# Ledger of designs, part 7: miniprotein binders against Manganese-dependent 2,3-dihydroxybiphenyl 1,2-dioxygenase (bphC)

Target 1, 315 residues: Manganese-dependent 2,3-dihydroxybiphenyl 1,2-dioxygenase (bphC), of Geobacillus genomosp. 3 (q8gr45)
Amino acid sequence: MTAEIAKFGHIALITPNLEKSVWFFRDIVGLEEVDRQGDTIFLRAWGDWEHHTLSLTPGNRARVDHIAWRTKRPEDVETFAEQLKAKGTEVQWIEPGEEKGQGKAIRFRLPNGYPFEIYYDVEKPKAPEGKKSRLKNNVYRPSYGIAPRRIDHVNVWTTNPSEIHQWLKDNMGFKMREYIRLNNGFVAGGWMSVTPLVHDIGVMVDPKGQPNRLHHFAYYLDNVTDILRAADILREHDITIEMGGPGRHGISQAFFLYVKDPGSGHRLELFSGGYLIFDPDWEPIEWQEHELQEGLIWYGPEMKPGGPMDDTTEC

## First folded at step 22 (miniprotein)

Design z5 (from j5 with Q6E A48E S105R)
Fold by OpenDDE base, fold request of step 23:
Structure z5 (fold): chain B 315 residues (1-315), chain A 105 residues (1-105)
Amino acid sequence: as target 1 above (315 residues)
Amino acid sequence: SEEIREMLQRIERLLQRARERIERGDMDEAIEELLRALREILRALEEELERNPEDERIQSMLYRLLWAIALAKMLIRRGDYDEAIRFLMELLREILQALEEELER
C-alpha cells in the first residue's frame, strides 16, 4: 500500500527565551500546557486531540526543530522510512517516548533543509478534571486567552518553491490547491494539502533568498470575531499585530492576524474563515501576476514588500 | 568579474538617475528607471545561469528578483508609487552590496 499523510500534527520550536515564549503561547494565546520533558514544554489548543501541537525548547537561537506529520496508518511510518532511504535521504528513528506523548517516529530533512518528522502513534490524553469540557466531543473547555480551537497549517519559505512542491507531491502525497504563477511561468508560492484544508502547508519564495525558513505556523479559530477579540487581547499586552491587521487573503480566503512570539520571533498566524475542499478532482487555482493584490490582500491592511512580514526563522 | 563591475556601474547610474527623478518629483520616471535597473540585472543573471546552470546562487538571485519585480508591479498597479520606489531602491541597494561583496572575494 502507498504510505499516506493524514494531517499536520505538531511543530517543535526552539526559543532563546523560553519563559517569554511560554508566557505568549500559554498565557496570551491560551494554549494548554499539557506536559514537560526536561526543559521542553508541550502545548495544545483546547480543541486539539493529540498529546501536543506545539513544543517549546530552550536554545541559543530561534529555529524549528521539526515539523511533524501524522500518517493515515501505523505501517506508513516504516514505508516512508524505506522510501526516503531508497532515495538517499538520511532517516533518523525516534524511539517511543523520546518525544513525550509520541510513539516511534522518523526525522529527516528535505533537500532544502526543512526538518520533518513522520509519526503515527500518539497519545490522546483527556484534560485534567478542572479543565475538562462538559461537551463530550471536546477535550478541554475554552477558558482563557485567545483560545484557538486547533493547529491548522505551516508556511515555509525557500529559494525554489517548485522543487519543494514536487518533492511534497512525490514523496508525501500533497496536492496543490492554490498557487501563484508569475508571467515568466515561475511559481512563487503554492498551498498544498492532504486534508480538506486549502493548505496543510504553504511553500513560498523567500524574498531574501534563504533556502529553508519558517514564515509562520497557524492556529484556527472558529469565528472571524474571535480574531477581532484576539487583536484586543494582544494589544492589551502591548504585543504588535503585524501589518496592522487583521485582514483577509484572497488565496485560501483566510481571515488572518499575524503576530511574532516576543520570546523567539517565530510568527504565529491566527486563522479563520477559509474554505474546505471536498472534491476529489480539485483543479488547482492559479493566481496570476496581475491578480497578486487580490490574492495576497482581499481586504484589510496593505502589504508592504520588504517589511517585517518578510522576517522568517530558521527551519 | 569585469562583467559584474560593469553591471554595478550601470546600476549605480540608474539609481542616481532615479534619485534625481525623485528629487524633482518625477515619481513615474523614477519607477521606470528602477524597473529598468532590475530588468538589466535579471537579464544578466539569466545569461549567467545559461552559462552556469548548476549555480544555485544565481538561480536563487533570479527567483528573488522575479518575485520582487512582481511585487513592485503590484504596488504600481494599486497606485502606491512611494512604496514602490522605496521597495525598489532598497532592493537595488541590497543587490549592489551583494555584488560588491562578490567582487571583493
Scores: ipSAE 0.703, ipTM 0.861, lowest interface PAE 0.8, mean pLDDT 92
Fold by OpenDDE base, fold request of step 23:
Structure z5 (fold): chain B 315 residues (1-315), chain A 105 residues (1-105)
Amino acid sequence: as target 1 above (315 residues)
Amino acid sequence: SEEIREMLQRIERLLQRARERIERGDMDEAIEELLRALREILRALEEELERNPEDERIQSMLYRLLWAIALAKMLIRRGDYDEAIRFLMELLREILQALEEELER
């Protein structure tokens, strides 16, 4: 059987200031702390069912430890491991419980250096009684902070996006949904998914020429008004909103608000207002060079090339 | 190495002309000079890549440059000439520095 990815599962971050990062993600963003293992803190959004969607670990510098993908079937983990090994990728096995709340997994690096994890077995702990939703189809009651529903996607930058697009397609079954093609035919970025989301992963060219960078990861909020509320919360805590405010991308139709974790410098996108793809024969949408303005910013703040938005963290 | 040196000298001359145009308030001509510089660099990188197709560094620089040109054109199209000039000047400075570092190796 062909192994398949079901979803973006979680991201594991290394932070040089754990206390400040925990303050940001737990107390400001309003992610729920689920568990701890050593110095690692595991968090999730109120609508996340898995053990965690974010982990924070102290380290000397900000970096992504891994980006984790859940398979559709338990046997797919082994199938992916075999396929990756057969293609010359070094695969590390992660034993059950090595990452708390997770079963047997594999970790590997993409050709450009992206650290990926593939797993299936994961605990789905209930919320504590005092935080448990009265709705059976929610994990937590939204009660504090920005309170995003769920983790959504990751956006990574590299030197040659097309190589990574092809790799993701060939090895993990990702489908191109939207992409930017320049006049010379160079694909500057692509938004790819295995779900009905426009993207589970975005892969774009790094303007600094770095091979493996995290631009952002995203949490989803149900309403555009929740993003506006998030802006107020961030400003109340004297946190800078990137580009000066929220806006909407043409690409993915995302209503966005970008913010860096003050503890690590990792960028979070607070996202709402995209669309879903249910068509099995979805034709990827090409954004041409002359359409970049509308693709990048449909409305909102002006994008400044070479500005702070080009900042990335190690991945 | 000689081609890179000649290219560097051309870039420096174009940057100097662009600066002079900026000082005169001739932003259109400044943009034209900067875009000309980028096109010359792009051509040189393409030629070098044809000679060395496995050079990932040249390829990376080429893609970076292509993206930067696209973004600069976007700024120009929206009438943001000051930002376009700033962005292009910074880019050319970075490229110049990278090329100088390569010549020292």
Scores: ipSAE 0.688, ipTM 0.853, lowest interface PAE 0.8, mean pLDDT 92

Design z6 (from j5 with Q6E Q59R)
Fold by ESMFold2, last read:
Structure z6 (fold): chain B 315 residues (1-315), chain A 105 residues (1-105)
Amino acid sequence: as target 1 above (315 residues)
Amino acid sequence: SEEIREMLQRIERLLQRARERIERGDMDEAIEELLRALREILRALEEALERNPEDERIRSMLYRLLWAIALAKMLIRRGDYDEAIRFLMELLREILQALEEELES
């Protein structure tokens, strides 16, 4: 059997100001704090079907500890480990329970240094008594905070996106859905997935030439208008909305709002709408150089190259 | 490294000409001087990569430059000339610093 990645599972972040980061993600964004292990705090959106989709660990500076991908089958974890080792990738085993709420996993670095994790076994969310939805597959949405439904995707920066696109395709089965090709043939960015989403991961060229930065990770909101409510909540707490407001991407066709966690500088995208791909024979959409504005921002805020959006966290 | 030294000298001259254009209010001409500097660097990087195809430092800088030029053209297309100049000037300063560090190794 061919080992398969099923979905983006969770992201583990290191923050120099744990108290501020927890305030931001738990109290402002409205993620549920589900557990603690040592100094690490585990959170999820109310509609996530895993124990956690975000963890926060204190450290000297903002970093990404790992970006985690759930396999389709439990045995796939061992198969990925063997395949990666056979290709020369150093693989670290994570024992069951070493990360709270999670079974056996492997951690490794991509050629450019992105810290990935692959796992399968994970504890399922538990609704408190009296809080379980009659819809059976949901807990009650919190009455406070932005309250996104689920984790959605990551977008990462590197020096040579095509190398990573190829690596993801060859080693983890990701499929290209949309990409940017410049006039000289250089592929500056690609949006790839193993799910019906346009991207579980986006990989773009880093404007500073750095090999492994996190641009953002995203939580999904059920309604596009929830992004407007999120903007009000952020403004009420004097949290900067990056680029000054929400907009819509041409790529994915989704609505967005960007905000940095004030405790760490890690960027969160609040994401809604967009389209889904059910066609097994999907042909990737090419965005050409002259279409760059529309591909990145269909409408909304003005993108300022070289501006604050270029400042982001390292892995 | 001799090629890098010659490129640094050309970049410095183009950057100085761009500053003079900016002071005179010749924004279109300043942008053209800055783009000319970037194309000169791009050409040199492409030639260097042809000689050393496995040099990841050269390739990384080349890809960064290709993206930056595309972004500058996007700014110009939407009429943001002051932003284009700011972006190009800062980019060239960063590239100049990186090339000077390359000469010391």
Scores: ipSAE 0.728, ipTM 0.891, lowest interface PAE 1.3, mean pLDDT 91
Fold by OpenDDE base, fold request of step 23:
Structure z6 (fold): chain B 315 residues (1-315), chain A 105 residues (1-105)
Amino acid sequence: as target 1 above (315 residues)
Amino acid sequence: SEEIREMLQRIERLLQRARERIERGDMDEAIEELLRALREILRALEEALERNPEDERIRSMLYRLLWAIALAKMLIRRGDYDEAIRFLMELLREILQALEEELES
């Protein structure tokens, strides 16, 4: 059987200010702390079932340690390992429990340097009794902070997006859902998925010419009004909202609010809306160069090329 | 190296003309000059890449420039001329600096 990715699982971040990052993600964003391993803190949204969707580890500089993808089947991890090795990719095995709450996994780098992890075995701990949802198909009761439901997607920047698009397609089975094509045929960005989401991963050109960068990762909120509430919460804590407020992308139809973690500078997107793709024969939506305004910002704050939104972190 | 020097000189002249137009309030003309400069750089990069198709640095710069031009055009289309000019001027300065550093190497 062909190995398959089921979902975006988690992201592991390194932060130069763990205390501040924990304050932001746990106390402000409202992610639940699940566990600790050494100095690493594991967090998840109230609707996440897996052990964690975010980890925070102290380090000298902000960087992504890995972006993790869960397979559809347990045997797929080994199949991916074999396939990657056969193509000349160096694969590191991660033993069960090396990453807390996770079984055997592999870590590797894409040609541009993106650190990926592929896993299947993962613990699904229940919430503590005092935080357990009364609704059996939820993990936690959403009781504090911004309180996003679940992790949603990751957006990464590189020098040659098409190379990564092709790599993701060929090696991990991602499908192109939407993309930007410039007049000369250059693909400036692509939104790809293995799920009904428009994107589990976005890969765009880095305007600074850097090969492997994280632009943002996203957590999903059920309603646009939840994003508006999030804006109030952020401002109450004197946290800057990027671009000055929420808006809507034409691409993916996402209602967004961008914010940097004050502790690390990693960017979080608070995401709502969008659409789902259920068609097996989905034809990717092409955004042309003259449609960039509508694609990037359908309404909301004005995009300023060369501005703070071009800031990324090491990936 | 001589080709890069000639290119630098051409870009500097175009930038100077753009500045003069900005000072006169001729924003449309300034944008045209800046876009012309970028197109000239783009052509030079394309030619360089044809000579060295495996040069990832040239390719990266080319793609960066293509994206920047697209964004600048977007700004122009929405009527943000001042922002377009600032963005293009900054980009050209960065490119000039990168080219100068390459010549010094």
Scores: ipSAE 0.732, ipTM 0.877, lowest interface PAE 0.7, mean pLDDT 93
Fold by ESMFold2, fold request of step 23:
Structure z6 (fold): chain B 315 residues (1-315), chain A 105 residues (1-105)
Amino acid sequence: as target 1 above (315 residues)
Amino acid sequence: SEEIREMLQRIERLLQRARERIERGDMDEAIEELLRALREILRALEEALERNPEDERIRSMLYRLLWAIALAKMLIRRGDYDEAIRFLMELLREILQALEEELES
């Protein structure tokens, strides 16, 4: 059988202000702190089915330690390792328990330097008696704060998106779902997935020409009105809402809100709605240059090219 | 080298003409001058990339500029002429600074 990626699993972030980042993700966003290992703090949304979906590690500057992808089968981890090595990719093995809550994994870099991890074995979440849900198929009781349900996707910036789109297709089985093609033929961005989501990963051209920046990672909320409540919570704590408010994307059709972690500058997207792809022979949707406004923002705030949204963290 | 110096002079002249048109309130003509400057840079980058296809620095700048021009046109279609001018002026200043630093090395 062919090795397959099943889902986006987690993101490991480095923050120059751990205390502030923990306050933001745990106390404001409402992620559950589930474990610690050394100086690393592990968190997850109340509806996530893995040990953690976010980790925070202190460091001198904001960086991404790794973006992690779970395989469909345990043996796929070794198969991916062999296939990547055969194509010249340097692969580092991670022993079981080296990252708390997960089994053995491989880490490697994409051609542009994105730090990826592939794994399978992961501890299922457990809740203390005081936090267990009465609803059998929820692990935790409903969380407080913004309270997203689960991690959703990641968007990254690079110098040559098509090179990375092709690499992801050839080496990890990602399928293109929607993309932007400019009048001259340049593909400026692509939204790719291995799940029914429109994207598990989006890869777009970096407006400052940097090779490997994180634009955002996303947590999903069940209802679009939950994002409006999130905006009130953020403003109560004097946290800036990027672009001045929520909106709806044309691509994916999801409702969104962007906010930076004030401890690190890593961008979080609060994400809701959108459509799912169950069609096995999906034809990718092309957005042309004259359709950019509608593709990026169907309605809501106005994007300001060259503005604060261009400032983001390095991988 | 000499080609970079000549391009920098042409871009500075186009930028100066754009400033004069902004002072007159002729925003459409100012935008056209700024876009012309970017297209000259694109042509030069394409020619340089043909000579050195593996130069990632040149390729990165080319793709950045293609995206920036598309974004500027989006602003124009939206009617945000002041924002389009601000975006293009800042972009060109960044490019001029990078070219000057390349000449000093």
Scores: ipSAE 0.749, ipTM 0.897, lowest interface PAE 1.2, mean pLDDT 91
Fold by OpenDDE base, last read:
Formats: sequence, structure tokens, C-alpha cells
Structure z6 (fold): chain B 315 residues (1-315), chain A 105 residues (1-105)
Amino acid sequence: as target 1 above (315 residues)
Amino acid sequence: SEEIREMLQRIERLLQRARERIERGDMDEAIEELLRALREILRALEEALERNPEDERIRSMLYRLLWAIALAKMLIRRGDYDEAIRFLMELLREILQALEEELES
């Protein structure tokens, strides 16, 4: 059987200021601290099911340690490992428990340098009694702070998006859902998924010509009003909202609020209001060059090319 | 290296003309001068890429410029001329700097 990716699992971040990053993600964003291993802190949203969806590890600089994807089947991890090795990719095996709450996994780098992890075995711990939801199909009660429901997607930047799009398609089964094509045929960005989400991963051109960068990762909130509340919370703590406020993309129809972790500079997107794709014969939506304004900003703040939104962190 | 030097000089002249036009309030003309500079660079990169199709550095630079031009045109279409000019001038300065560094190497 062909190995398959089921979902975006988690992101592991390195931060030069662990204390401040934990303050931001735990206390402000309202992610639940669920575990620790050494100096690494593991977090998840109240509606996440897996052991963690975010980890924070201290380091000398901000970077992505890995972006992790869960397979559909346990045997798929080994199948992916074999396939990647056969294509000349170096694969590192991660032993059970090496990453807390996770079984045997593999780590590797894409040709451009993105650090990926593929896993299947993962713990799904219950919430502590005081935080346990009374609703049986929730894990945690809705959290404090901004309180997003779940991890949603990752957005990465590179020099040649199409090469990465093709790699993701060929090696991990991602499908193109929406993309930007310029007049000369250059694909400037693509939103790809293995789920009904418009994107589990976005891959766009880096304006600075860097090959492997994180633009943002995203957590999902149920309602637009939750994002508006998030804006108030952020401002109450004197945190800057990127572009000055929330808005909506045409692409993915995302209602967004972007904010950098003040501890690391990693960018978080608070996301709501997208759509789901259920059609097995989905034709990718092309955004043309003249449609960029509506694609990037359907309404909300003005995008300023070359501004702080072009900031990325190392992968 | 001589070709790069000549290109640098052309870009500098175009930037200077654009600045002068901005100072005079001729924003449309300033934009045209800046876009002309970018088109010239794009042409040079395309020609260079034809000579060396496997040069990833050239390809990367080409893609960056294509995206930047698309964004600039977006700004122009929405009537944000000041921002378009700022963005284009900054881009050209960055390109100029990159070319200068290459010339020195």
C-alpha cells in the first residue's frame, strides 16, 4: 500500500528566550502546557488530541527544529523512510520517547532544507481533572487567554516554490488546492493539503531569496469574534498585531491575525473562517497576477510589500 | 564584470531620474522609470539564465524580481503610488548592493 500522510501534527521551535516564549504561547495565547522533557516544554490547544502540537526548546537563536506529520497507518513511517532513502534522502530514526509522547519516527530534510518529521505513534493523554472538559468529545475545557481550538497549518517560504510543491506531491501525497500564478507562468505560492483543509502547508516564494524559512504556523479558532477577542488580549499585554489588525485573505478565505512571539520572533497566525474541500476531483484554484490584491487581502489592513510581514525564521 | 558595471551605472541613473521625478511630483513617470530599471534587470537575468540554465542563484533572483514586480503592480492598481515607489526604490537599492558585492568578489 502507498504510504500516506494523515495530518499536520506539530511544530517544534527553538527560542532564544524560553521564558518569554512560554509566557506568550501558554499564558497569552492560552495553549496548555502538557509536559516537559529536559528544557523542552510541550504545549497544545484545548481541542487538540495528540500529546502536543507545539514544543519550545531553548537555543541560541530562533529556528524550527522540525515540522511533524502524522501518517495514516503505523507501517507508513517505515515505508516513507524506505522511499526517502531510495531517493537519496538522509533519514534519521527517532526512538520511542526521544520526543516525549511520541513513538518511533523519522526526521529528514527536504532538498531545500525544511526539517520534517514523520510519525504515527503518539500518546493522546487526557486533561488533568481540573481542566478536563465536561463535554466528552473535547479533551480540555476551553482554555484561558486567546484559547485556539487546534493546530491548523504551517506556511513556509523558499526560493523555488514549484519544486517544493512537486516534492510534497510526489513524496508525501499533498494536493494543490489554491495557488498564485504570475503572468510569465511562475507559481509564486501554493496551498496544499492531505486533509479537507485548504492547506495543511503553504509554500511561497521568499522575497529575500532564502531557501528554507518559516513564515508562520497557525492555530484555528471557531469564530471570527474569537480572533477579535484575541486582538484585545494581545493589545492588553502591549503585543503588536502585525499589519495593525485582523483581516481576511481571499486565498483560503482565512480570517487572520498575525503576531510574532516576542520571545523568538516566530510568527503565529490566529486563523478562522476558511472553507473545507470534500470533492475528490477538486480542481486547484488559480489566482492570477491581476487578482493578487483580492487573493492576499479580501478586506482588512493594507499589505505593504517589503514590510515586517516579510520577516521569517530559520528552518 | 564589465557588463555588471554597466548595468550598475544604468540602474543608478534610472534611480536618480526617478528621484528627480518624485521631487517634482511626477509620480507616474517615476514609477515608469523604476519599472524600466527592473525590466532591464529581468532581461539580463533571463539572458544569463539562458546561458546557464542550472544557475540556481540567477533563477532565484529572477523569481524574486518577478514576485516583487507583481506586488508593485498590485500597489499601483490599488492607487498606492507612494508605497509602490518606496517598494521599488528599496528593491532596486538592494539589487544594486547585491551586484556591487558580486563585482567586488
Scores: ipSAE 0.728, ipTM 0.874, lowest interface PAE 0.8, mean pLDDT 93

